# VH-VL binders against Rho GTPase-activating protein gacF (gacF): the designs that were tried, part 18

Target 1, 176 residues: Rho GTPase-activating protein gacF (gacF), of Dictyostelium discoideum (Social amoeba) (q8ssn9r234to409)
Amino acid sequence: EPISQSTEDYTDIPRIIKMSVEYLFEKCLLVPGIFRESANAMELQRLSQLFEKGGDIDLSEYTDPHCIGGLLKLYFREKPIPIFPYDLHKRIYSVLNEEDSNIKVKSLLESGLGKGQFLILRYLFELLNAVSINCNVNFMNYQNLAICFAPSLIQSFDLSCYDVIERLIENYHSIF
Key: E = the ipSAE of ESMFold2; O = the ipSAE of OpenDDE; V2 = 0.75 times the mean of E and O plus 0.25 times the DockQ between their complexes.

## First folded at step 11 (VH-VL; framework fv_vulinacimab)

Design X3 (from U4 with light chain Y101H; at its last look DockQ between E and O 0.92; V2 from the best seeds 0.81)
Fold by OpenDDE, look of step 11:
Structure X3 (fold): chain C 176 residues (1-176), chain A 117 residues (1-117), chain B 112 residues (1-112)
Amino acid sequence: as target 1 above (176 residues)
Amino acid sequence: QVQLVQSGGGLVQPGGSLRLSCAASGFTFSNYVMSWVRQAPGKGLEWVSAISGSGRYTHYADSVKGRFTISRDNSKNTVNLQMNSLRAEDTAVYYCARHGDWYFDYWGQGTLVTVSS
Amino acid sequence: DVVMTQSPLSLPVTLGQPASISCRSSQSLLHSEGYNYLDWYVQKPGQSPQLLIYKGSNRASGVPDRISGSGSGTDFTLRISRVEAEDVGVYYCMQALQWPHTFGQGTKLEIK
């Protein structure tokens, strides 16, 4: 089932993210190792260039889920500035173990992110949460997903990044 | 005041095991990544292992991977290093260190580990 | 692994004179947000290492202003404007860009 977003959310999210997330949500929730398996480098590059050029793209019949997963990670990794600021993740990390941490984390995200960043991340984490729910089939729990995405989102290998991203995936509904 | 107090270590034969412990105080322990860094006699510093606040994410230097295990008990504010299959080249002073961000802002007093027959 | 190269390895200095230590990394340590994954530590005789500079140019708490860090990308410098007796020790640069974190060889600062 595709993700239902508000008109505002949909319009503010880049095309590459919208198409990738919709494809993954619809077709890839049960794919073993989704986001973990390496994508074909040539295909990944081809898709990346296609999106950059603004070409006509149709993923309705696309059959390589790992390339789409890889494309999504690549998008965040290649941003000149990380979508998830390092300082913000540190602030979140400092409150992870406090009472009502989810409320505090939500507040930090809303105040520390631009509107566009927040909507993109909310959209992404909705997908990641959905993937994690099916971890018994796809073997991608919140920890595995955190490992896959934390470096791309925060553009840091600080181990605290994984704790933060894991919490956001696990508690998506309470935080976002 | 932040304090890191280490214990354990000592003399052990090759192939033996030791457990190092680092007790933390003066800060919210679970909110910090912890590492072990070692220094062979007369040599420089070498990062050994790191563990996230939750304890669920760890990293190891290739030189100790499969032999050393880092763990933490947040209820006791301790980080531990279980060292198995010790080798002569593991002889060093071992330091526990706190990650401020990615840097080490506080260090323990060090514990000597000597592996010798 | 990222290789960290310090120079010189031995640094004899006269009291009151300036000192400079170079650190080079095999990869750029520059973060997209403008800071560097580069730290400086000093280990004084008989003591544990202690943080001097973090993120390339930020002085740790208690570090005097006569000590400074500069540089970006792959080339970094630690400077002491006026060396004092308490500055004797071994200085290390460290990269935290990626695992494993790696240190330079160390620079031994001594008083002539």
Scores: ipSAE 0.882, ipTM 0.934, lowest interface PAE 0.5, mean pLDDT 94
Fold by ESMFold2, look of step 11:
Structure X3 (fold): chain C 176 residues (1-176), chain A 117 residues (1-117), chain B 112 residues (1-112)
Amino acid sequence: as target 1 above (176 residues)
Amino acid sequence: QVQLVQSGGGLVQPGGSLRLSCAASGFTFSNYVMSWVRQAPGKGLEWVSAISGSGRYTHYADSVKGRFTISRDNSKNTVNLQMNSLRAEDTAVYYCARHGDWYFDYWGQGTLVTVSS
Amino acid sequence: DVVMTQSPLSLPVTLGQPASISCRSSQSLLHSEGYNYLDWYVQKPGQSPQLLIYKGSNRASGVPDRISGSGSGTDFTLRISRVEAEDVGVYYCMQALQWPHTFGQGTKLEIK
């Protein structure tokens, strides 16, 4: 379901994430190579600075989806502490092939993340799941999306990160 | 007890091919990233390739990209290294290794590959 | 690539005496969560490598307390407080901050 249809309270989600995810959900699910294609570096920095300043921002007529996709990844990559803890991903990794693995993964996320981290990730993964559902048009399945996002979320290139993020995208509805 | 038992290896001409195998036991194999690490005669250790628990994600040292292929079969608890277009500088003892977090917590016994005319 | 430099490369030691091995990386191995992406291995004569120290300072299972790791960022040290005959071998540091994971050149520890 589109993010604008949610009844969940998103008041703790940073504006940059909320607005970027809403834009991407509303306008970009069918865009080829979304999250994989490079953003213009100068425009990306301009938008990042604009969001940091906190002024009025209107994306309704914005026309560069790859810049908004890049902005979202940049936000997570630049956090001083990764939004997704490394040790948590290893704990999740250890249960991926167990009986009732999605229930165990959900439990690990709920116990291992603060409420704000969980809400941000749920919001993001709802979008990523929706993008992956349209992969016949946009060419971005959950494996491709895991490659694009795992390094930004966990701030690690460990190969286990990709298996974990892939599971969260593919099984969003069972886990979040 | 964790065990990694290697097989394969031998003498091959330059340009030839060889396949190394590593059989795992004593742990849930699909939960672990696996690597190949090599050691040329009289030299130090060099990481070669890694594969994620699912087998869908891999990485290679630049010196072997396009020539070596890492794979795994989780139903047989094996990790393999297909080595094509072999060169003299590929001569080494090859170890399979299990990752703990990122560090190599268990190693196989090693398999010698010799590439010479 | 992250370059790992070990010192010394050859380390003759008298039994019962301490030994130290230095490892320096070309960039910081400290992760924002406080982990160091540095591990130590030993390869004893005729054997496969085996893990000694992980994450900079944690001893692997079965490693005696007389072997310890310290340091952070770019400079790391492996210490053996009292060298025993079974400590003979080649010691390697390795970084896992990024691919490719890279090893130091090795330090050969020998009894005088």
Scores: ipSAE 0.653, ipTM 0.863, lowest interface PAE 1.6, mean pLDDT 91
ESMFold2 (binder alone), look of step 11: mean pLDDT 94; pTM 0.953

Design X4 (from U4 with heavy chain H99R; at its last look DockQ between E and O 0.65; V2 from the best seeds 0.00; counts 0 for: pae E 3.1 > 2)
Fold by ESMFold2, look of step 11:
Structure X4 (fold): chain C 176 residues (1-176), chain A 117 residues (1-117), chain B 112 residues (1-112)
Amino acid sequence: as target 1 above (176 residues)
Amino acid sequence: QVQLVQSGGGLVQPGGSLRLSCAASGFTFSNYVMSWVRQAPGKGLEWVSAISGSGRYTHYADSVKGRFTISRDNSKNTVNLQMNSLRAEDTAVYYCARRGDWYFDYWGQGTLVTVSS
Amino acid sequence: DVVMTQSPLSLPVTLGQPASISCRSSQSLLHSEGYNYLDWYVQKPGQSPQLLIYKGSNRASGVPDRISGSGSGTDFTLRISRVEAEDVGVYYCMQALQWPYTFGQGTKLEIK
């Protein structure tokens, strides 16, 4: 049977997410093509393995923002259960052009996500919103960022995913 | 009642251009992904292009990329396919189709495009 | 591209008897949430395609109980338990997991 919604149990923001988002927020908001440009595959694999092993990791030693951006997308893409359920995005899509749509979207997120999913998405979308504000320098507006992240977050190619994710980036402050 | 009414089409020489149109009614048009799907004479169905509800996101089959442009006008409830640099291989009946939550739930009546020298 | 392979391509059947159509994909259509991105459409003579089955096994509105879909992953089956005259047409499976969306070759169902 279909699974109308899926969640993953998150007790805290995963270390890989927290460290990657903090690095990107503090050092990389002005980096041209952030999240779009490819990272070196060997360096990305190496970083991913370091996070899997645990221990002390100091990202201040890394100067390649595209590797950190790639690591963040890889984390979501490889989740066995997508952090953003497909059915939830369709419910959000159906209200995007209604009056008071952002209030309705906020309500759907709050009722359709587990607490951990919501916290992780709020943290991520704060970063994506900040990147989009600097798009005159980094060339990554909310539309470009939606293209980069929607397939990883929802694990779907449906074009409605992009309209939904762009709304969440653009209207972060009123939705989250 | 949901309706998709197509127009355009006809006979054109290789290298020519045509514009197909699909007029939608009976639903909130901007809430739906729209697609074009074609069927060459005596052949099966081939997906051609899609456009998101906002019109900002598109995708194309490799065989038409760079030659065809999908667009929509949500104020007029229309989706269009501009077809340039037409080839004999583009000869087909073209359908517009509405993408529901999971599937193509409504289809237009089809429009024949014939490309021959 | 995901290749969709149907069999048989031609299916003559006697009224009132069962019919089955097989569809195989070159890769799994099962999404991580447990959904199969596989639809079935029929194109009746002189008509546009219309939906029969979505997500591998769910009947669209107005589709009679005698038409059903089954399978998962790479192997799917459309079954008609009792063929009626209105079932004449060409049946297509389609995957919607990734771009481009792709259809099977079609199975022409006729009454013999």
Scores: ipSAE 0.430, ipTM 0.792, lowest interface PAE 3.1, mean pLDDT 89
Fold by OpenDDE, look of step 11:
Structure X4 (fold): chain C 176 residues (1-176), chain A 117 residues (1-117), chain B 112 residues (1-112)
Amino acid sequence: as target 1 above (176 residues)
Amino acid sequence: QVQLVQSGGGLVQPGGSLRLSCAASGFTFSNYVMSWVRQAPGKGLEWVSAISGSGRYTHYADSVKGRFTISRDNSKNTVNLQMNSLRAEDTAVYYCARRGDWYFDYWGQGTLVTVSS
Amino acid sequence: DVVMTQSPLSLPVTLGQPASISCRSSQSLLHSEGYNYLDWYVQKPGQSPQLLIYKGSNRASGVPDRISGSGSGTDFTLRISRVEAEDVGVYYCMQALQWPYTFGQGTKLEIK
């Protein structure tokens, strides 16, 4: 279950992210291959369009977790500007192995991200951390999740992206 | 100053194996992605493999996938390329290279690998 | 794979004259943040490759201002305003947009 956030924090997160993350937290933490399994392309597009149009969406009875996982990735991938700046991930990468790296990484995130970006990422990584905790059941460890999300968040396939995203997932509680 | 010093290589028969090594100094090794790039005699450059700073993420060219293995030992500041099932077309000078933010900014001196019967 | 195409492959140049090398990619190398995943390298005779230009137009440290990179998307150009003897070598463009990283064929710059 997602951690309670301030009203302001919650309201600033896009509806598509809020609904997707809530659904995944509630129903999908134990789903094998969550975020890794391919979603139905047509269904994914349908949902994407539905959210874009601002339609009434109810996921309470939705039964395709992989589609919601895919929707979340798609959202970040299709942003005109990546939510995680490339230069920021490089700065983080440079301090990953330093003493008190988590504190340094936190500082870099807070200073390098806009408020909205930070809140969205915090919310996302809370979910990813929760998913990773159940890797014995869903088979999605830190590495697997990093592989799934790093390209979408940073919109780059540089290998350093995976190390950074993996660390953020693993040390979510210390960093965020 | 940044230095990449390569070792290994040599002459090997088809189907044989070789291990290349690249020793790094002058920078925090674990904070950089390392790659191998090769150049066949009289030919251009070809990217071969890359490995993240942690060593947990790797990529390979299709031409070497399944045969070559890139690894690193951050405690020794080394990146290695284990080459198995070598073929004549693998004959080349192999370079280790450091990937900076946006580029390969430092290169090793190169190591010749010759695969011939 | 992203195909990188250089032209010309051979570039004889008179000392003091300008030189230009073209590099075209089969896909746009422009990132959403405005960066181009395009590098230029030169391999001088008997040496390892060395970086000249990164992100399409940024000179690497120690690279003289005679050498410049330009372009965006799929078309890139490396220019040398006044060719010197030390510029002799093979020039390569490389894309790092996606795996595998791919190089152009190389352009051999020689002095006439």
Scores: ipSAE 0.865, ipTM 0.927, lowest interface PAE 0.5, mean pLDDT 94
ESMFold2 (binder alone), look of step 11: mean pLDDT 93; pTM 0.937

Design X5 (from U4 with light chain Y37W; at its last look DockQ between E and O 0.61; V2 from the best seeds 0.00; counts 0 for: pae E 2.1 > 2)
Fold by OpenDDE, look of step 11:
Structure X5 (fold): chain C 176 residues (1-176), chain A 117 residues (1-117), chain B 112 residues (1-112)
Amino acid sequence: as target 1 above (176 residues)
Amino acid sequence: QVQLVQSGGGLVQPGGSLRLSCAASGFTFSNYVMSWVRQAPGKGLEWVSAISGSGRYTHYADSVKGRFTISRDNSKNTVNLQMNSLRAEDTAVYYCARHGDWYFDYWGQGTLVTVSS
Amino acid sequence: DVVMTQSPLSLPVTLGQPASISCRSSQSLLHSEGYNWLDWYVQKPGQSPQLLIYKGSNRASGVPDRISGSGSGTDFTLRISRVEAEDVGVYYCMQALQWPYTFGQGTKLEIK
């Protein structure tokens, strides 16, 4: 399934996210427990360092999807500032059950995020939505994916974070 | 005005069960995480359980995991704590509390639970 | 679990004098966005706990200016500039950085 991103959006996304998401979208949508299964710690570190050094990376023949999934989570978790601001999450949470919530949430995302953040998150949630569509095979529904990513994106374990991330995954097409 | 009114509790034998309820008013209930916090007689505060606004996500203290179940009914603006397999060490005043953010900004009046033979 | 340690556990104070309570966490409560996930509560005699300070230094609604919270990382302090009779109670710090939320032992403030 092709990723529908504009050229501009694609070029503004960090290489590590771009390559990871592309790999996962292409090869891992049906992988059971994708993003939930633990990755090999040494391999994860190796990949992380490889991306940091800017080396030539080819994932076309890579065979450990869980490492790539783990790498993606690790990237967000290790950011000095969370990609998803906590205050923005709170604002979204406050309108989550209102009428036309998707429109309101979209507006909040667009106004509350920088361009780079928005593009990265849109790209990520496109993948997560695609993964969730195949939950009957990969066992990763909205809730499971929210559990996997909310702490990394918002860098918080507040339970409201899971509700917000779950909604964004579920209603990706309406929100983004 | 925000109000949390608790009900339930009482005296029960070890191994017994009790259900606590907390009725909320004065705010949009479904937009708030709710918790239960308990206080043993003469002791400090201990967080027990939390539930997200949707009710789909929960957390439990290790001391109550597998025995207690937190739930909520947003149509009735209530949060509940089902306590099974009660032990003497579960004896405490139980408080429901609203998460304003990370913090508990409103508390119920408390409900005494006594587990004794 | 994050361990919260309060000191002192007992705090007798003369009316009109200042009071200070220390709270230490076993790990940093500082969030990358600058928040300290540390709250202060007071439980007055015969009452439910009530919020005093949230996120380290923010006063809750209705809390007088004479009560303040400070600190960052692992060391926090609650200060009362002039203790009044209504300040009698047990004070708790709480971390909300990670589950489970954990409280300090409590500090009992009494009037001498």
Scores: ipSAE 0.729, ipTM 0.895, lowest interface PAE 0.7, mean pLDDT 94
Fold by ESMFold2, look of step 11:
Structure X5 (fold): chain C 176 residues (1-176), chain A 117 residues (1-117), chain B 112 residues (1-112)
Amino acid sequence: as target 1 above (176 residues)
Amino acid sequence: QVQLVQSGGGLVQPGGSLRLSCAASGFTFSNYVMSWVRQAPGKGLEWVSAISGSGRYTHYADSVKGRFTISRDNSKNTVNLQMNSLRAEDTAVYYCARHGDWYFDYWGQGTLVTVSS
Amino acid sequence: DVVMTQSPLSLPVTLGQPASISCRSSQSLLHSEGYNWLDWYVQKPGQSPQLLIYKGSNRASGVPDRISGSGSGTDFTLRISRVEAEDVGVYYCMQALQWPYTFGQGTKLEIK
């Protein structure tokens, strides 16, 4: 049977994503083990519920970067439909070693994602690229980040997912 | 046409080592996840290990972690399994298999490994 | 690990008659996009395994229409509508949802 098309339509970047990514950009590019270190489960649940209630949230004095990193991963992991479709990643995987592969990957992302999905992923991968650039301090290179994020984004443990996400982090500027 | 040709089996004593090889042809090898799957005599199939197209990502069954190492050489179109600290329970026919859009869509011919004192 | 349980383990069948093999997983194999990460393989005498059904119900290339897969979640069935002599072999289900990938025990199909 044909694959199911994603039915979620994102028209802007969700507040939880925007605020988490901004916090991580501003305060966490140099944090050792960011995205790899565990978040406290009760605090993670508390923050998740706070964002769901739509309250006025101020992260300017928040001091637990691993909880914000965990919140970001949790958001994607719990989506009813993965932000990154499984079949799209397979199509990308098939071109990773072709001539002009990054041009082809960019084209596949643009045709295979809704506009809002693309904008959210561009915003996320900008952060992940920035984290990987600082890996000498934070110990999170693009391979480590792919391990942390691929299962949440694609909702799959297939090894092809890691090679795809790795390419998108490393070659962010060519692809997005 | 897709072809997977295996080599490297044999008889070894417990604690010994063997290296299995699987040579691929008829497809762009680096675009595919590869696995090893084994079958003990008279028994069913057991997945052993997998490696991503780049070679940078691997997984192992708990029964072989720390003893077996999967690797690939994309310039030679080969996937290999280095088996160390072999035990009697590792005795099996070992198959290499390609992950397509249909999991394990092509299989090698199998290579017998016998671990016996 | 996800445990895969097949039944029956031995399946004698009269030529031309239908056959069914059941496979049950210890947890749901349904992916959020609607796919079931369940494959079926056959190992004919003296041969390597070969793919029959992928993602629960899709026939691999070259597999005859009389062989089909159905089911969702934790309960899956392979059906052969009219058994031919070439169908003799051991049939395995496998889950591919998560590591480690795991197989059922196998079902030996034989002609009475």
Scores: ipSAE 0.546, ipTM 0.831, lowest interface PAE 2.1, mean pLDDT 90
ESMFold2 (binder alone), look of step 11: mean pLDDT 94; pTM 0.951

Design X6 (from U4 with light chain N36T; at its last read DockQ between E and O 0.84; V2 from the best seeds 0.87)
Fold by OpenDDE, last read:
Structure X6 (fold): chain C 176 residues (1-176), chain A 117 residues (1-117), chain B 112 residues (1-112)
Amino acid sequence: as target 1 above (176 residues)
Amino acid sequence: QVQLVQSGGGLVQPGGSLRLSCAASGFTFSNYVMSWVRQAPGKGLEWVSAISGSGRYTHYADSVKGRFTISRDNSKNTVNLQMNSLRAEDTAVYYCARHGDWYFDYWGQGTLVTVSS
Amino acid sequence: DVVMTQSPLSLPVTLGQPASISCRSSQSLLHSEGYTYLDWYVQKPGQSPQLLIYKGSNRASGVPDRISGSGSGTDFTLRISRVEAEDVGVYYCMQALQWPYTFGQGTKLEIK
C-alpha cells in the first residue's frame, strides 16, 4: 500500500531535494567520501531550518559538499514516515535473486510507491548511481552508499535494507 | 520444512579458535538474514552476530567485535561463525537463527562451545 | 543499547491458571510505520528457543490462542490464559529496534 503524501510532494519534488541533488550532481560526484563524511551538526540544522522557512536559498557558491550530502540524508531520516516503505523493501528483497528481478523490482516500486515517492527516489538513485560510477575517485561504491542511505530511506536497520538499496543503486538504469 | 542444522564447536583453550556452521534447508536461503545467538550456561540469550542475504553486510555485538567473523555461502546454504581469540566468557551454547523479518522465526539445535584451560 | 527488563524473573503457576509476564524497554519500540519491534520467545527445557509472538501481538505459527502479546511503546505483556504443562520454560522478550538486538533477562515459568 503506497504511503500517502502531501499534494505538494505528490506533484513535485521538494525544493530541498532538488537543490541538494542538483548541487551534488554538479560539484560532488568526485568528492572523496561524499555522504560518508560527517557534516557539522550546527550547519546542518541551519540549512534545514532555512529550507523549512522557505527562504531564498542559493547553493551556487556553497563550498561544503559534505554538509549538502548530510542535509539530504537528514531530510529522509527526519521524515515522520519513511520515503521507502518497509514492506515494499521486504517484497523487493524476496524477489531480488529471481530471474528477471529487475523487471519485478521495477513493478513493485511502481505499484508500491506513490507518484511523489517514486519521483523522489528515482532522482535520488540517479544521483547515487552517478556517484558510484566514480567510486575510484570518491571511494563510494554501491555498498558504501547503501550503508549511508538505507537507514534513512527505510528508517530501519534491518540488514535486508542494505541489500535492497545496494541493488537499486547498482541496477538503477534497469530498474528505474 | 525449514531446517537449521548446526555443526562445529567443542572444547578449546583460551586464545584458541573454533568455527561453527549452520546448514539451512527448506527455504530460499539467500533471501534471509541470518544471526547467531548464544546462551551462557544458566544464563539468558545474547545476540552475537548477523549477516544479510548477500553476505556483504554484517553486525556484531561489542563483546565479539574483532574476534568473531560471520560469513555465509549461499551456494551451500550455510552460515558460519569463525571465533578467534576465544575467552572463558565466550563459553555458551550457540544458536543459528533465521530472520523471518526482524524476528527469529527458526532456530538451530544449538552447539556447545566451551573455553577452558 | 536498548535495555530490556522482564518481570517477574520466576513465575510459579498452578495448572489451569493464567500467567502474565511484563517486559519493559528503555526506549520506544514503535516503528515509524506503526510496527512494533518487540518479540517473545520461549525456551522449553532441553530445547532451542522458539518464536511465540512477533511484532508485539502476532502469534507465530502453531502458537495456541491462549497465548497472547500486548502492549506498545515501552511496556509489553505476554499472557497465557490457562497454563498447561507444555508451557514450562523460560520466556524472553527481545527488541529489534536497533543493533544490538537485546533480550530480557528471561522469565522462568514453572508449575507450582
Scores: ipSAE 0.927, ipTM 0.958, lowest interface PAE 0.4, mean pLDDT 95
Fold by ESMFold2, last read:
Structure X6 (fold): chain C 176 residues (1-176), chain A 117 residues (1-117), chain B 112 residues (1-112)
Amino acid sequence: as target 1 above (176 residues)
Amino acid sequence: QVQLVQSGGGLVQPGGSLRLSCAASGFTFSNYVMSWVRQAPGKGLEWVSAISGSGRYTHYADSVKGRFTISRDNSKNTVNLQMNSLRAEDTAVYYCARHGDWYFDYWGQGTLVTVSS
Amino acid sequence: DVVMTQSPLSLPVTLGQPASISCRSSQSLLHSEGYTYLDWYVQKPGQSPQLLIYKGSNRASGVPDRISGSGSGTDFTLRISRVEAEDVGVYYCMQALQWPYTFGQGTKLEIK
């Protein structure tokens, strides 16, 4: 293992992820265009800086769901090492159309991710699956969500990324 | 052996339509992103369009957006390019290409499209 | 769009001598996980393009050791250490960092 690789942050779900996902679960499953609509750039930067400084933050009365959705995507996009490795997504891509593909995808995730990465992704994809279930109200099906999240999670615009992320959202319960 | 065999080119008037086809063999077609790349006479290469293995995700160059449609039929191992509202500027040899990762690791033989009145 | 600029555009070379082709991008092609989103292709007379170098410096299958790619960031070089007759063709660099993928103008390598 590389010395610079650390799972400490991923073993304990980062506060920014935990609080954002909880807010989104509690308040935003029915919000039209969640994750697709742009956040106010200055407010997004302000919140990002507050979480980075480790201050006391309370989202219970926060009223801008698109900023929280944007904050979550920004967090993943800005990491120097993507939470979803590029080569892992290519390995998953190669099995998407095989028999028992979800079993193979699950196995690849379990062997290809550190424990913290897996925990964070399971938590995130539980939310994304829940959003997609409500797509009749929020207009965000699993394809729309894959378009929104794949570039942030994998830090790549390859079209294979979207097919992979789509599968993980749609088949969350079989894969995670 | 990976092979990409193209068909469907020809001479067409401005405003007309053509459909290009690319038949794949020697690999699991649905596992690969596919692109079309074109080359105007005496000019360099220009990427035109790409489609994901599932067929659900596509991109287009600005010069063809709204006029060209990429599609695939994984049961027939074909990728297609429907070209509508053709212009003289679309005159080119069109290549289908398979992606490895992002790069193009295999190319078809090319199909000439000539748009002239 | 990322602009790719090749030089020279025409490269007459004596058999057995080295050749170099420069490619510059309008922005860095080094990105996530240390990947370099630059690839090189050759189009030999009457043929389709063929992959030569991918991810900045990796040789495609069947490409001889005398052909190499180097560089990082925005400045890249394709080098042929000893030009052979089979090397005649037009060489293109391409970026794949962002859609649309874009090519350099091409460098026509010819034997003098």
Scores: ipSAE 0.830, ipTM 0.913, lowest interface PAE 0.7, mean pLDDT 92
ESMFold2, look of step 11: ipSAE 0.761; ipTM 0.886
ESMFold2 (binder alone), look of step 11: mean pLDDT 94; pTM 0.956
OpenDDE, look of step 11: ipSAE 0.885; ipTM 0.935
ESMFold2, look of step 12: ipSAE 0.798; ipTM 0.899
ESMFold2 (binder alone), look of step 12: mean pLDDT 94; pTM 0.955
OpenDDE, look of step 12: ipSAE 0.854; ipTM 0.928
ESMFold2, fold request of step 13: ipSAE 0.712, 0.729, 0.718; ipTM 0.875, 0.877, 0.876
ESMFold2 (binder alone), fold request of step 13: mean pLDDT 94, 93, 93; pTM 0.955, 0.951, 0.953
OpenDDE, fold request of step 13: ipSAE 0.909, 0.925, 0.924; ipTM 0.948, 0.959, 0.956
ESMFold2, last read: ipSAE 0.674, 0.822; ipTM 0.868, 0.911
ESMFold2 (binder alone), last read: mean pLDDT 94, 94, 93; pTM 0.954, 0.953, 0.953
OpenDDE, last read: ipSAE 0.925, 0.926; ipTM 0.957, 0.959

